# Ledger of designs, part 4: VH-VL binders against q10491r548to677

Target 1, 130 residues: q10491r548to677
Amino acid sequence: KVFKLGILIQNEKVRKDRLLSNREVGVILTSSQLMFFKNVYWISGLLDQLEDFKRSHSFSPCYFSPHLTSLSADYIIPLSDLVAYGDGSRIENELYSFSVKQKNQRTHVFSVTNVDELNDWLVKINFVST

## First folded at step 5 (VH-VL)

Design c5
Fold by OpenDDE, look of step 12:
Structure c5 (fold): chain C 130 residues (1-130), chain A 123 residues (1-123), chain B 106 residues (1-106)
Amino acid sequence: as target 1 above (130 residues)
Amino acid sequence: QVTLKESGPVLVKPTETLTLTCTVSGFSLSNARMGVSWIRQPPGKALEWLAYIFSNDEKSYRTSLKSRLTISKDTSKNQVVLTMTNMDPVDTATYYCARTLDYDDYSPYFDYWGQGTLVTVSS
Amino acid sequence: QPVLTQPPSLSVSPGQTASITCSGEELGDKYAYWYQQKPGQSPVLVMYQDSKRPSGIPERFSGSNSGNTATLTISGTQAMDEADYYCQAWDSWTYVFGGGTKLTVL
């Protein structure tokens, strides 16, 4: 089951623990993992399908084409003792950042362009990881 | 003493699937900030990273090969497995597994390497 | 897609200083790592985080990073230092290696 699709800005640590906005990445949140894709167009296509589906169907499961199982993720984070959080800070005065921290203390930082999207990611990631 | 050892077939036919196993010792695959990467090197050519798996089952793949690669681990056996489908002669290379570290700098690197195993893809 | 560029070869006489460069945009913000590979052997980490030497690496090995260029310096080069040297960096969930530099000690 897919809980959320979207595009995030990947933030990487650089020297002196500074965060740098690197690139847009496609993200799929499933019941078991976060999948990341360097090819944003894949996710964009799926988002379009999702929007079309929402316009025509209100409470039915959304079926994507191609099947999500056919997609190969560039990067995968399992949802095991995962917590997503944001402190309200902004990167480059334009992006709202949030962190995804795993049980082994590894932390991933992402950004979005609006606070609603931020909250949605936080809620859904934490919901699924629970 | 940290050691890594690659094992698997040394000869693979085109279109077949390669399965390599990395057996580690001297550290646990459950340790935080430690993982294992696969890196290959065609004869006379440069090193090429393929994939890694971290202690928390984070996985990353080389984009150009991600559709062909699968990496997994068995912590209880101290083993990391790489599968690569649809092998081609161009995939002939020495395949290394290496311990991958990612501490506070968030810049992973490889501090210990296996001896490597030469995999030849030929009819 | 990011690329680390190294000179394909470098020759030095024994006792001279060898400087191997590695250039790439990522190196402006991220650490460089260096590996030594002798013929028929596995790579060996010789420098991490630009300038840190792993245990067992001789002090004649040093590293620096300025701008978009990392440099591995071998002072008092010895015959045993003849090898291929690869730089490496991290780039958005992937590792990038340079093309390697063949260091010949004449």
Scores: ipSAE 0.858, ipTM 0.934, lowest interface PAE 0.4, mean pLDDT 92
Fold by OpenDDE, look of step 16:
Structure c5 (fold): chain C 130 residues (1-130), chain A 123 residues (1-123), chain B 106 residues (1-106)
Amino acid sequence: as target 1 above (130 residues)
Amino acid sequence: QVTLKESGPVLVKPTETLTLTCTVSGFSLSNARMGVSWIRQPPGKALEWLAYIFSNDEKSYRTSLKSRLTISKDTSKNQVVLTMTNMDPVDTATYYCARTLDYDDYSPYFDYWGQGTLVTVSS
Amino acid sequence: QPVLTQPPSLSVSPGQTASITCSGEELGDKYAYWYQQKPGQSPVLVMYQDSKRPSGIPERFSGSNSGNTATLTISGTQAMDEADYYCQAWDSWTYVFGGGTKLTVL
């Protein structure tokens, strides 16, 4: 089951310059893992399909084309012992940041364009990870 | 002493699936900062990273090959397994597994390598 | 789809200094790593985080990174240093290797 999909700004720590690099990535949250895609156009297409589906259906499962199983993720994070949290920080005064931290203390930082999207990611990630 | 050893078939037919196993010793696959990567090298050509898996089961794949690759681990057996589907003669290469480090600098690298195993794809 | 570019080959006489360059956009803000591969052998890490030598690597090996270019320098090059050298960087969950440089010691 897919709980959420969208595009996030990945904020990578750059030790060399003590800066963060920003990159758009596609993300799919399922019941078992977070999947990341370098090709954001795939996710954009899925988002369009999702919106179309929402306009025409209210209680049926959303079917994507191509089927989600045909999509291969570039990067995968299991949801086991994972927590998402916002730190109240903003990137370039326009993005809202949140972190995904795993039990082994590995932390991933992402940003979104608005606070509602931030809260939605936080709620859904934490929901499925419990 | 850190060691990695690749095992699997040395000959694969086109369209078949390659399954390679990396057996590690001298470190734990449960170590938070350590993982295992697979890297291949066609004869006389450059190194090419394929995939990695870390202790928390994070996985990453080469974008151009991700539809064909699956990486997994068995911590209890100290083994990492790579499967690659739909093999083609162009996939003929020496396949290495290497210990992958990812510390606070977020710049992973390979500090120990297996001896490699030559996999030939031929009819 | 980042690419690391290395010169395909370099020749030096014993005792001379060899400088192998590696250029790519990722090297502007990411660390470079270097591997030595002798014929018929597995790669060996010879430099990490641009300029750090692993244990067992001779001091004649050094590394630097400026702009989008990393450089592996071998001072007082010896016959035993003849090998292929590969640079490596990190790019958003992906490892990237250079094309390799064949160092010949004449």
Scores: ipSAE 0.849, ipTM 0.931, lowest interface PAE 0.4, mean pLDDT 92
Fold by OpenDDE, fold request of step 20:
Structure c5 (fold): chain C 130 residues (1-130), chain A 123 residues (1-123), chain B 106 residues (1-106)
Amino acid sequence: as target 1 above (130 residues)
Amino acid sequence: QVTLKESGPVLVKPTETLTLTCTVSGFSLSNARMGVSWIRQPPGKALEWLAYIFSNDEKSYRTSLKSRLTISKDTSKNQVVLTMTNMDPVDTATYYCARTLDYDDYSPYFDYWGQGTLVTVSS
Amino acid sequence: QPVLTQPPSLSVSPGQTASITCSGEELGDKYAYWYQQKPGQSPVLVMYQDSKRPSGIPERFSGSNSGNTATLTISGTQAMDEADYYCQAWDSWTYVFGGGTKLTVL
């Protein structure tokens, strides 16, 4: 099951202990993992399908083409013992950042351009990971 | 002492699937700061990173090969497995597994390497 | 996608200083790592975080990073230093190696 599709900005810690906005990545949140795609076109296409589906079938499951299982993720974060949280910070005074942290302290930072999108990611990631 | 050892077939036919196993010792695959990467090197050519898996089961793949690669680990066996489908002669290379360190404040790198195993893809 | 560029080869006489460069845009913000690979052997980490030597690496090895260029310097180069040297960086969950530099000591 897919809980959310979207595009995030990947943030990486670089020298001098600053975060750098690296690149846009497509993201699929499933029941078991976060899947990341460097080719955002794939996710963009799926988002379009999702919007079309919402307009046409409000009460039915969304089926994507191609099938999501046929997509190969560039990067995968399992949801086990994972928590997402925002720190209220803005990266480069433009992006709203949030962190994804696992029990073993592995932490990833992502950003979005909209606070509502930020909140939606936080809610859904934490919902699925619990 | 930290050691990594690659094992698997040394000869693979085109279109077949390669399965390589990395057996580690001297550290735990559950160590929060550690993972294992697969890196290959065609004869006479440069090193090429393929994939990694960290203690938290976080995975990453080389984009150009992600559709063909699967990496997994068995912490209890101290083993990391790489599968690569649809092998081609161009995939002939020495395949290394290496301990991958990733700290919150530092970029990841490879501090220990296996001896590597030469995999030849040929009819 | 990031690319690290190294000179394909470098030749030095024993006792001379060898400087191997690695250039890439990411190196302006990211650490560089260096590996030595002798013929028929596995790579060995010789420098991490631009300028830190792992234990067992001779002091004649040093590293720096300025601008978009990392440099591995071998002072008083010895015959045993003849090898291929690879720089490495990390970006967007991906490891990137340079093309390697063959250091010949003649």
Scores: ipSAE 0.870, ipTM 0.939, lowest interface PAE 0.4, mean pLDDT 92
Fold by OpenDDE, look of step 13:
Structure c5 (fold): chain C 130 residues (1-130), chain A 123 residues (1-123), chain B 106 residues (1-106)
Amino acid sequence: as target 1 above (130 residues)
Amino acid sequence: QVTLKESGPVLVKPTETLTLTCTVSGFSLSNARMGVSWIRQPPGKALEWLAYIFSNDEKSYRTSLKSRLTISKDTSKNQVVLTMTNMDPVDTATYYCARTLDYDDYSPYFDYWGQGTLVTVSS
Amino acid sequence: QPVLTQPPSLSVSPGQTASITCSGEELGDKYAYWYQQKPGQSPVLVMYQDSKRPSGIPERFSGSNSGNTATLTISGTQAMDEADYYCQAWDSWTYVFGGGTKLTVL
């Protein structure tokens, strides 16, 4: 099951106590994995399909083309040990940042353009990870 | 003593699937700070990273090959497996597995390498 | 996507200093790692995090990173140092290697 699709801005940690670079990445949150895609084209296409579907069939399952199973993720994180949290920080006073921390203490930082999207990611990641 | 050893076929036909196994010793695949990467090197050419897997089943793939690659592990057997589909002569290379260290700086590297196994793709 | 550029070859006489460069925009912000590969052998880590030397690596090996260029320096080069040297960096969940430098000791 897919819980959320979207595009995040990855705040890549580059050096110790570090400047972070920004890069858009496609993200799929499933019941078991957080999948990342360097090419946001696929996710953008899926988002468009999702939007079209919502306008037409708001209460039925959304069928994507291509099938999500046919997509190959560049990077995959299991959800079993994830915690997502926001610290209220903003990047360039424009983006809202949040962190995804793994059990091994590895922390991924992402940003979104609005607080609603931020909260949605936080709620859904933590819900699935619980 | 840390050791890694690659095993699998040395000859693969075009379009077939390559399955390589990396057997490790001297460390545990359950170690939170350690993973295993696959790296290949065509004859006379540069090293090319393919994929890695960590103890928590975190995975990463080379973008250009991700549709053809699958990496998995069996912690109980101390083995990491790489599958690569639709092999082509261009995929002929020495394939290495290497221990990949994960530190807080998020800059992993390869401190121990297997001896490598030459895989030739030919009809 | 990022590319690490190394000179394809470098020749030095025994006792001279060899400097192998690795250039890439990412190296301004990310650590460089270096590997030595002798013919028919597996790569060996010789430098990590720009300038840290693993145990067992001779002190004549040193590393630095300035701007977008990492440099592996071998002082007092010996015949045994003849090998291919590869730089490596991290980039968004992937690893990137340089094209390698063949160091010949004349």
Scores: ipSAE 0.863, ipTM 0.936, lowest interface PAE 0.4, mean pLDDT 92
Fold by OpenDDE, look of step 9:
Structure c5 (fold): chain C 130 residues (1-130), chain A 123 residues (1-123), chain B 106 residues (1-106)
Amino acid sequence: as target 1 above (130 residues)
Amino acid sequence: QVTLKESGPVLVKPTETLTLTCTVSGFSLSNARMGVSWIRQPPGKALEWLAYIFSNDEKSYRTSLKSRLTISKDTSKNQVVLTMTNMDPVDTATYYCARTLDYDDYSPYFDYWGQGTLVTVSS
Amino acid sequence: QPVLTQPPSLSVSPGQTASITCSGEELGDKYAYWYQQKPGQSPVLVMYQDSKRPSGIPERFSGSNSGNTATLTISGTQAMDEADYYCQAWDSWTYVFGGGTKLTVL
């Protein structure tokens, strides 16, 4: 099951512990993992399908084409013991940032353009990870 | 002492699937911020990163090959497995597994390498 | 996407200083790592985070990074230093290697 589709801005840690806003990445949150895609257009296409489905079907699961299981993610983070949190900090361009972390693992930082999107990611990631 | 050793077929036919195993020692695949990467090197050519898997099962794939690659690990066996489908002669290379470190203050890098195994794709 | 560019070859006489460069836009912000590969052998990490030497690496090896260029410097080059040298950087969740530099000690 897909819980959320979207585009995030990936933030990378650089020298001197500085974070830089980097590239946009497509993201799929499933019941078991976060999947990331370098090809944002691919995710955009899925988002379009989702919107079309919502307009036509209100009470049935959304079926994507191609099937999501056939998608090859560039990067995958399992949800086991994963937490997402925001501290209200902003990175370059005043983007809203949030972190995704597993115990004793690297912290991943992402940014979004608005607080509503931030909260939605936080709620859904933490919900699924629980 | 950290060691990695690649094992698998040395000859694969075109269109077949390559399965390589990396057996590690000197560290646990459950160690935080440690993982294993696969890197290949065609004869006389440069190194090319393929995929990695960390202790938390975080995975990454080379974009151009992600549709053909699957990486997994068995912590109990200290093994990391890479599968690569639809092999082609162009995939002929020495395949290395390497311990991959990913700390907050360190960008990921490869501090220990296996000896590598030459995989030849030929009919 | 990131591309790291190295000179394909470099020749030095014993005792001279060898400087191998690695250029790429990512190196302006990211650390560089260096690997030594002798003929018929696997790569060995010789420098991490631009300028840090792993244990066991001789002090004649040093590294620096300025602008978009990382440099591996071998002072007092010895015959045993003859090898291919690869720089490496990290791009998001991807690793990128340079094309390698063949260092010949004449």
Scores: ipSAE 0.871, ipTM 0.939, lowest interface PAE 0.4, mean pLDDT 92

